# VHH binders against Formin-like protein 12 (FH12), part 14

Target 1, 299 residues: Formin-like protein 12 (FH12), of Arabidopsis thaliana (Mouse-ear cress) (q9c7s1)
Amino acid sequence: MASNCEKMLSKIKIPLPDMLNAVLDLDSSAVIIDQIKNLIKICWSKEEMDRLRNSAGGDKEVLGKCEEIFGELMMVPRIEPKLRVFAFKVEYPSRVSDLKMWMHTIIAATKEITGSVKLFRIMQTSLTMQVLRGSNVECGLDSLVKLCDNVYLMHDFCKLLDFGNDLVHLEAASRIELETITNKMQELFDIEEEVNDEFLASENDGANFVGYRNVVHDFLCTIDGDKQLLNILYAEVGGLVNSYIAEYPSGVRFKEATNILTRFVETFYKSREEIERQAEAEKEILEKRKMNIKQNGNL
Below, E stands for the ipSAE of ESMFold2; O stands for the ipSAE of OpenDDE; V2 stands for 0.75 times the mean of E and O plus 0.25 times the DockQ between their complexes.

## First folded at step 4 (VHH)

Design s05 (from h01 with P102V E107S Q110E E113Q; framework vhh_7d4b_2)
Fold by ESMFold2-Fast, scan of step 4:
Structure s05 (fold): chain B 299 residues (1-299), chain A 127 residues (1-127)
Amino acid sequence: as target 1 above (299 residues)
Amino acid sequence: QVQLVESGGGVVQPGRSLRLSCAASGFTFSSYAMGWYRQAPGKQRELVASISGSGGSTNYADSVKGRFTISRDNSKNTMYLQMNSLKPEDTAVYYCARDLSVEEYWSLLESGQFDYWGQGTQVTVSS
């Protein structure tokens, strides 16, 4: 019904001609994404609008407004694909930035884990202690799980080793889902295909759209370049993740490994803080006792 | 089985030239775009140059434009990077890469096996 179109019309805050000019220029600075998404929704409502016009029973003023907007939109060949391309361009920089950030975080964390002499020493010490205590442990990672489950053992362990955290990206990496990265990479490929389809189809739009075709081509070249860089990062992520997991028993997943390490690091520092607080409290008590003895002796 | 083998790296003084080669096998070489990537210690990998399957189109990173030239010989299944006027900032491991077909890319993603590059070739620019 017209009520849906009326709601979408009320959300358009920029003049339609200005918006269409921005779309054809791929000027992502000129309009906000929500306005473009509302126009896409209006395009999806074309069958609904055609039905309302043919019924001749709706609100004629609202129907006239919707017909006017549809008339202007339909003057542009393949307006819906053009709006989708524009929407993608507006959102594109943040999509690429997020993917780069997530993948660099995983790369950094994995390299920190595999390159950490301190962590290697801690895992070896933990594994050795557990084995000597008669525990059945399969690997260093399993030993850290058991260490974290025993507060007294963890406190004793913290007293033996000084672990300065060199795993600065670990916590951030543990919050990243590899599946999300995979899905977002797939979305980028699907969107590139859609942009390419629109570029090819635009060849038949005529002389008035040569400028549009050129800016779409420029955007497609940008996507292709970014895709190549993202593929390189993604392959590095996969290689590092698979190499790291291969060191552990079958069935250990990267997320499980990073969660165990994150829990260990958090538990270790929490235990270290508690030990330091207890030591400071004991020192303060001793200092007060020494001062009281000295002051009472001077009286 | 796709194989890419880099060669031609070495130690060279600033202002000198090196030519890198990438020998490809296991696929229809002329059907795929190819590129050179590099990674310096502590830095992210970056695309240096790319070339279309026919060799008709090339792209370069801004930092190497005018100094580096990418080319290919489809009859020899080999891609080249001619590096002129080398700078200390060009010091990196250089990797040869092939664009994946969409099917190959998705298969790689689904399998969880993503390391398809060789060891690369080291380029060091120092006096």
Scores: ipSAE 0.000, ipTM 0.101, lowest interface PAE 23.1, mean pLDDT 75

Design s06 (from h01 with P102I E103D E113T; framework vhh_7d4b_2)
Fold by ESMFold2-Fast, scan of step 4:
Structure s06 (fold): chain B 299 residues (1-299), chain A 127 residues (1-127)
Amino acid sequence: as target 1 above (299 residues)
Amino acid sequence: QVQLVESGGGVVQPGRSLRLSCAASGFTFSSYAMGWYRQAPGKQRELVASISGSGGSTNYADSVKGRFTISRDNSKNTMYLQMNSLKPEDTAVYYCARDLSIDEYWELLQSGTFDYWGQGTQVTVSS
């Protein structure tokens, strides 16, 4: 307990009044997130501090310092919600940036897949090959699984290698879980609700907090604007993903479909490299044989 | 005209070995990848193993990896499948096949007529 308080105190480098001013100004340039999280933890530790105070033992010097900090924090109405709002503000740009990156990656990859004429030709030719060889093939995922299993017959497709240049976002998209995007979107909505609750509660804080309410309101306006854009992107992701997986058997998830396609692309490239390597080796053998005939010829 | 003739099939006990041969004619053998397919009663034809034109690259179905070995002799226009540690589930008619160029596949799709299989050779694994 006392050791935890000491660790938290050691991480606070800025004077507490300066930190509180930054919190009330929502000035994310003045304080790092770790300092704010440590203050929140101090607020959470009230019960532990009360227990230690009632104990015969304990580090009285460390407890005194924690008590002093707690006293200063409690002078600010609803300081814990205000610290959480500030933490949200500090981490907010990264959260939005990550969501935009993930959603744009999925959108780009899905459009690249559906827009690649070369990939479409490879897929159709491979399915035709399977049918011609007496295989019963189904559309969608089953077809791709069979293509992956039979890529060793794709030596004729090596001339279409550059189709991979059309699929630059595929590998990145295959690593993104749609559930992660959904969860992170929900987190932003929960954050907005919590910020709004604090904004409404702050109406009764008095004249000294008018500036705080104004900067919180500005933050809410920023969140609302970003939320509108993110909802548009999220809807586009949903539409594209649903269209893509509709070509697969019922119950197939987007990650499974993209992983199978990624494996197909990787196996295709390996097959092409192996065929090129074998062709080069065969040329070298032929050239050496021709030279030996010239040098060892008895005529 | 392309011709492929399979041989070497038979009845064997589980755990034994069998070697299949495929004699090819009518094309430049060393320029084409070759493969072995099999078809059990009531099942689709499945690819068992394939080999590149030079013989330097081989691929196998997961069910036969470590047990079967595909090889070829380009001087004799012949492909082989060495089957070791045979199991009852290996029972099938085995067919050899030549891979097609992309252009040949599109021509066949348009014509609706083709013959790429030999007569096949029966392999039966039973006690």
Scores: ipSAE 0.000, ipTM 0.107, lowest interface PAE 21.2, mean pLDDT 72

Design s07 (from h01 with S101T Y105F E107Q Q110E F114Y; framework vhh_7d4b_2)
Fold by ESMFold2-Fast, scan of step 4:
Structure s07 (fold): chain B 299 residues (1-299), chain A 127 residues (1-127)
Amino acid sequence: as target 1 above (299 residues)
Amino acid sequence: QVQLVESGGGVVQPGRSLRLSCAASGFTFSSYAMGWYRQAPGKQRELVASISGSGGSTNYADSVKGRFTISRDNSKNTMYLQMNSLKPEDTAVYYCARDLTPEEFWQLLESGEYDYWGQGTQVTVSS
């Protein structure tokens, strides 16, 4: 149908020569990532375009435009790897920023959990309650959510106000999967390998690509520096998570523990708000009753 | 002299319904939040549903949401659990309980004994 090539053409906003110059300069400010990804897809569509040209199912005008673009792309040595390197460069700052944010969030949340005296006291009370009810406690943390159903116990816990404010990173941490961090770190290593492979291969591209090689080398130096920092943060995440598990052995994984604690904090504040709302409603009813008695007493 | 008496349990087939009742005496019923707990053989006792003293707030275990409804009639000092679409995994002894005051909680921590359970009612869901 040529539908794939037609869709790709609709995404190209910059003249091809200008786009290729940006790619060879690794100028990530000049081109939108979607346009680069569409060019990569065009590189993969040669066989499909040939099949469509040889059949009645093709739009010959659209195929002609796609073939023209493909022809110009193939004038550049290893254009597909070069487009991939450019795509990596464009997306790279965001990838590194996300990894740093996720790891710092896990680190902060773990320190907040282990450092919260108020939370620890609540956990001890919850465990004591379960044991005294003749239960074998498999997970003390899971019982925290159920604790919020005890209105009188919650009234005592309102004196531990603001413990949730000490756990400011908890909710964000509960949405981060450690496996995702591991996978994204591996993707970064794979990206570095692909960029290095292209750098080495480009040695034979000739004098017109010396500038390209220099900017690719600069990018590799940037990746190496960030990789060293990210490895330090990643090791810290592993160390702190293991320390948390050792100090608070609940039989649950870190992700499950943060989910339970997030549910507890949310349920705790909702239960407290509901208790306060009911108390205020009862107060208003009582005051209206007193007012009505005073008004009717004047009759 | 707190007394909680459960009734309404029985043997039913999957998909059927049962209504449990808890008759309370010996305390000011409307001043206490109440709950239904259950305990299956070899498992710890778990909260199924709870209801505030006024009846204005209810909470349910995830496993029973949409199937069970807790309610209370403060004029009759009675709490109810309507159990619809019963499953084999709902098989357990169901217990009525009231929440603890801070003083009672302190006493529980000291004595190790919780006297605010009912006798329980057996629910068996079987094919």
Scores: ipSAE 0.000, ipTM 0.152, lowest interface PAE 12.9, mean pLDDT 73

Design s08 (from h01 with L100I S101T L109F; framework vhh_7d4b_2)
Fold by ESMFold2-Fast, scan of step 4:
Structure s08 (fold): chain B 299 residues (1-299), chain A 127 residues (1-127)
Amino acid sequence: as target 1 above (299 residues)
Amino acid sequence: QVQLVESGGGVVQPGRSLRLSCAASGFTFSSYAMGWYRQAPGKQRELVASISGSGGSTNYADSVKGRFTISRDNSKNTMYLQMNSLKPEDTAVYYCARDITPEEYWELFQSGEFDYWGQGTQVTVSS
């Protein structure tokens, strides 16, 4: 039955002065994020501490430790914003890395789709085959959907042409939501605003915080540089997606098109494997038939 | 490759229960918060429930609070949504999603943002 403060204290494994030095140095290599999370929770738990102090049955030893930590934290101007800036710093590399990965994946997949002579030939062949067989199909993408829904049509299609997979980023791109990229870009802008607010506020913290201001400024410069590069990538994503929509007048959304193409590629290779497996099975049946004839003394 | 596969959907009468499952692969499951979203015809996709990587924190949409329970088994890389007292309004395609926000940051700031989604499983509540 530990209090919230007691639970948070049990998770703090390095001395508070060492943690505060890491926070003021923005040294993300020195402290695990869970320890900073616990310090932020302690800042927010003042209401719980007040309730425990007013309780006759409260654990006064735990309360004393929490109050001591709180007292140490409150000696630092705007400690809660400083802890949040540090949390942003710790998490920041993964946020940027993921955004770059997603945007590069979409860019690569879109270029593969729009530049693929093989894919164009595939869609035209699929459409032509199905129209000639009396199928009601409206466009190349619609024809690919119908191939995926009918194993016999797909097997017939596989006999008409060979397709080497040059759409290496398609599957990864099909799992990325464009809205997620937009939201994560906005979160990065919000993070920059919070870091900038703390940098401006820290101007009046005094001589002991000159080092802190310098490392926060360096972090802001890093964010600004990354933001410029991410905006260039984001603009390229937008331009390529818009170009794709203009090139394919099917009215199909980019995400829907990448899903259709991914399913087609997967189904096409699965069907090719099944055709190869059937050919091997037929060969085995033929061999068994020949062996049976030989065993019965017949030619 | 991040892969999320939903199962357990179907047609059910009002007032009954269904349990959805989401099998995850291609990433360290316990390091990520997870969520269930749904999309009804003609409506925007909405967050139904979310759970921290450890399973220690959960959040629910007001429309499902008290009826739905989200859980996870990190040893099986699987997340669940127990849906009780189902209503016709719960009819939708349900999607499993991974929150890109690291667990520690998600618990602290509750960002609720998602980077990978499953294909979806249809839940139809009708008499």
Scores: ipSAE 0.000, ipTM 0.094, lowest interface PAE 22.4, mean pLDDT 74

Design s09 (from h01 with E103S E107A L109Y Q110E; framework vhh_7d4b_2)
Fold by ESMFold2-Fast, scan of step 4:
Structure s09 (fold): chain B 299 residues (1-299), chain A 127 residues (1-127)
Amino acid sequence: as target 1 above (299 residues)
Amino acid sequence: QVQLVESGGGVVQPGRSLRLSCAASGFTFSSYAMGWYRQAPGKQRELVASISGSGGSTNYADSVKGRFTISRDNSKNTMYLQMNSLKPEDTAVYYCARDLSPSEYWALYESGEFDYWGQGTQVTVSS
């Protein structure tokens, strides 16, 4: 029953005229995104409102307020597209920030993996020893899976190597799905198209909308610049992922390889912690024995 | 005191055969996997063939599969590499090696890549 209008009324912080002025100024600091999304849904609910107006048993006070608000909104040419452009601008910085973070994380992790001399040595040592023992391992990454299952070999490796600072982005990268990046990039392109369509259509809105058209154009220029940067990053991600996969002839996929390496890092540092804990316990025993010897020798 | 002594190298014409031998001492031979490595002029050292301690499992580099056969005689503490259908590309110094612990391999890698390796045996396939 008029749920979208009711939601809007329950969350009003700013009068409708002030809200519409913020929308036409593309002032994302002035309004709550939930209010804008509810107004968009009200625009989509004309058929529902027409139906409810002619029905018996509705909340006539709430419905009356919804009709009043709808009437005010419809005085603005293409109000629904304008509200959508505003919603895009409000959510835009977070969308771009997330994409940049995810792609930079994948790039950093891939470069860390391929650039780690210590990891290369671990894989080379593991591969050589596995082959000498008669194991049918095809690459270094494959040998790390076997190494994780051999507690004694892992303990020896943990004593020799500290590569913790080499793979700082690995865990974060293992949580990122490449398909999510692709989908979010496509969403950004779709947003640009919708903003451009509204920009072109607004040319016929009249003299009162020249200011609006100018701020929409500024937003499009921002989107164009960010899109170019994001396309460059996306191409780099694709190139690095493909190069990384090509170096693992066992046909290991990027997500599978990242998961194997994450498991290896977890197992490595868990084993190292256990070794250090045992060494500390032995040191405490030795120190207690030394104290007892010195104390008894003084007697 | 681990000692590995390679022998059997020489100069041969393409298509001929050679048999390399590696005599081992200073450790329990049957408890360790063994391998043959080679280094050609201007190239990195590569694993040619390996054999498990029991002799039950073998592995070969793609470049030598079907031509070379690795074997061992644990009663004689000796490992062999039978090299058939030799090619000019097989020209290299051949080294035998014991399976290494990670610490032994790490020491070899850090101090000098092949301090553990013996003198090797030169194989020259002349065209």
Scores: ipSAE 0.000, ipTM 0.219, lowest interface PAE 16.0, mean pLDDT 75

Design s10 (from h01 with L100F L109M Q110D; framework vhh_7d4b_2; at its last look DockQ between E and O 0.01; V2 from the best seeds 0.00; counts 0 for: pae E 15.8 > 2, off the site)
Fold by ESMFold2-Fast, scan of step 4:
Structure s10 (fold): chain B 299 residues (1-299), chain A 127 residues (1-127)
Amino acid sequence: as target 1 above (299 residues)
Amino acid sequence: QVQLVESGGGVVQPGRSLRLSCAASGFTFSSYAMGWYRQAPGKQRELVASISGSGGSTNYADSVKGRFTISRDNSKNTMYLQMNSLKPEDTAVYYCARDFSPEEYWELMDSGEFDYWGQGTQVTVSS
């Protein structure tokens, strides 16, 4: 027997009528997303069921159960689009939350970078010192790359300042790819189009689907509002990023700049921790020597 | 106050020689590495040559290796750049500079009293 049909059947834990009621109510609290994805796969398996019926030696009992479930699903007009709309609704809050988080992180990090007097001073000092010492350094950012490979000079810089809270979003921003944001924004627009298509198509589903149409419309209104806000954030990200990278030689990308800065800050604090650990070790040795001198003096 | 005064620039024909001098005051000259920089019209300032405080180590830009020689006389607080086989591409304002510790540079930037560059001396190589 087809393993895919058996697997799909085994994963449907809630009664099918209750599942369909949740789908038509867009009630994400009643159903786990995996169950909805399994129902979508069942809808896609019609050709597989037809092939199994035409094959010699198929399992008649399991095939009969699959056909029964498929029959119940197909009683709902455009059940596959309705299941996809429900899947979108279930996953929607996390999609929007992730986009907002990523974009706010990029905005915060970029403002922190451009607003940090300490970072500006370190880059200027690093560039000037390395140029004076004969290093082939093209810009402040390049000077930080070379500084990371110079342990002694880095130790000198660690004594000058503490970034404190200047660059708290930098590491988080360095893990975000702008292309991922662009792709996830496009996915959201594609989702809106698919939801709208289902809303329009549902006009002729009959009196039993008036409630469904109303909750789909409410979902579309939510998407439209979020889309407007996300477009504003996306424009701000683009403006800040482009303004920042314009300070560097042509071809420097935001990801390259943030990676260099992230490595610099990480190396800076690792070096500071090493200096602090060494200072504590020397202090402990000195205290032990003082105690030994005191004990020997008492003898 | 740190003071650096360049001299020896001028107009020369290609293939000729010039010797630049940098007279330093206001710091312990032998304790600091020194360098010669140049800036051509429309170009960024570039390091030409550098010399350690003792004079035991020197570095040169690839474009001037074999033609230029940096030296210093710590008894006179003076650094030199001997420029041989001059080319039109060597046309620039030449500056001397001293090295700084990061702490010293940071303090100078904070005070607004930062001027570790000399006034510069023009070198023009023309036919």
Scores: ipSAE 0.108, ipTM 0.468, lowest interface PAE 4.9, mean pLDDT 81
Fold by ESMFold2, look of step 5:
Structure s10 (fold): chain B 299 residues (1-299), chain A 127 residues (1-127)
Amino acid sequence: as target 1 above (299 residues)
Amino acid sequence: QVQLVESGGGVVQPGRSLRLSCAASGFTFSSYAMGWYRQAPGKQRELVASISGSGGSTNYADSVKGRFTISRDNSKNTMYLQMNSLKPEDTAVYYCARDFSPEEYWELMDSGEFDYWGQGTQVTVSS
């Protein structure tokens, strides 16, 4: 049976010196990224190498190649932190892009919700309807929950109102957890601290590493700029979300309120679609009856 | 309505290439991580590759790594899978799928909660 080391080694197609040069240049081409990820897995599998050495007559060719890789890696000062900086550099653009996308989605959805006159009217009408029915509702949002649970009431409600796609970003926003954004921002900032620690420690690596230090320094400058922008977006998200949920009973979370609205929108348009299907079917039946009456001499 | 429509499948000889496309509509495409799955006859559906909403982060199953490349064009609402060096073992119906939530795609490669799927496109590799 192939060992984990043998499996990982079979995926390495680039000579080790070329991979190390790519790491030190922070070269993030897609082909090199996969090769470096495989190298990192070998680097962190020392326990499996020790197990293989302890096996009498084990895979000597595989073990020899793993030892060659470790030997070459050990020649680079602080290679493990340098590999981590490379991995972070690879992931960084997508991490920032995803955070921006998530926050822009929440900002857009919250502005749509709070700025929709049609949604405001819908919630006021729904609340009034439920109060007149004697329902136990505290706010417009509570009334929407009751409306979604009653298909006949929803059918009547859908005939009354239509809000014409004011809430384009609502469904996407309903899938975003705010805690996830906070955690992902903190992870990014924690990893940045690790990159900074390696930059400072690499001062003692000698003149052969001045190019590496320059590339890492430029990366840190990029991170600092993006941190400022992400913090501005995060503050805007916080302000808009706070204003949005302030219209509901205390203790309601963003996700709870947004999920209720999303379910309402889905149920609303599902009911409108069913009403439209019924109306079209009735129209076709009526047209067929008109043709039959005309053929029979307008009886 | 969310719609995912795959295209580009077909019958090819071993060692040749195909490029699959997934046209997306009915949602903000750039807000979601996307994935390609495949299902061979009698087997469970498996994740082949995934890509973040921006397209900057990708992940691959070990069986296709180095041969397949996932990409997306957010201006055209389209995701792609470039499939090189095709093997008979790659024969399957390929589906595109949307991630349940817009999260970091690095966590999608063995699991993930995908909520919308395409109809699938057949890829057959035989000589």
Scores: ipSAE 0.000, ipTM 0.164, lowest interface PAE 15.8, mean pLDDT 77
Fold by OpenDDE, look of step 5:
Structure s10 (fold): chain B 299 residues (1-299), chain A 127 residues (1-127)
Amino acid sequence: as target 1 above (299 residues)
Amino acid sequence: QVQLVESGGGVVQPGRSLRLSCAASGFTFSSYAMGWYRQAPGKQRELVASISGSGGSTNYADSVKGRFTISRDNSKNTMYLQMNSLKPEDTAVYYCARDFSPEEYWELMDSGEFDYWGQGTQVTVSS
């Protein structure tokens, strides 16, 4: 804590009163979030302050400054919750944006996968090819896994089928865990409750905090709106993922399935590129041979 | 707030029985399929058993078929796992999980799509 206070003191670009005003105005334009986090830590460390006081050999000036900071903080009712509300407000847009992005990515990817006629044909063709060759593959997705592991089959497959980039969001989706979305949403909602609690508690803070209450209220309204949207998106994600699983009942998790598909797509393109390169090389060799024959024949 | 709390784990000798419980809160319990997963040290989490919202349908991993029984009491918002004839190989942290879908899709639980998990309860089978 001493270290935090010292760090805070060393990084103070704005006077503490101004910082506190920003917090009460929920104005993040002039305040660095790290400073707020440091203040939060200081609030928790009443014990640390006592330790600092009792520590033999501490810089008296630093201690004095820390005491001053602490004193100023304690003048604000429930300063720690207020700081937390402010910190949340600062991070809130990014958190919501990330959630929206993740869910939209999953939605898009799932729609692409389920709606891709090409992918369906690829899986069917792959399955057929492998079955004809005596493979024990049971489903299209499994066939793709096996196809990725067999270079010869992959090359033959690449010669037979064109595969376009119909799965634009597949790779991004493969990096997203549904549980992460759920956890992050829950975290957001939990924090909302904390904000609400602070709002309710602030009713008795006095006339000087009416402005604070107004801005917190507005913030809560914003959160409520976003929460509704996020819930709608979440429901859509769940529905689509279930639909996908129903369509491809391989027992593979969504993330695993997307990973398999991603790997396939990558392998497919690499294989195709190699085939093309080889074909070009062969063509060049043939042309050179022809040229040499012509040259020798004219001699 | 959705909450799942497991209980009933412990240390037992091979051949003995344990009964795990999962207390659920914060959602309409009967509307969701539920499942038990386990994770042994150094191994991936695996499905042990699943049960539909109504309790009418169940699914088991091959390794536990005939030994484990999943059940639920919707009036108590609780899911159970009766584990009989325990083996050392059953040693793991056991997790209660809710199906990801807001609707009942018990047949899809084998896919491992869940949105909420308990903290887990340790089951140790040793001589």
Scores: ipSAE 0.169, ipTM 0.605, lowest interface PAE 2.2, mean pLDDT 82
ESMFold2 (binder alone), look of step 5: mean pLDDT 80; pTM 0.810

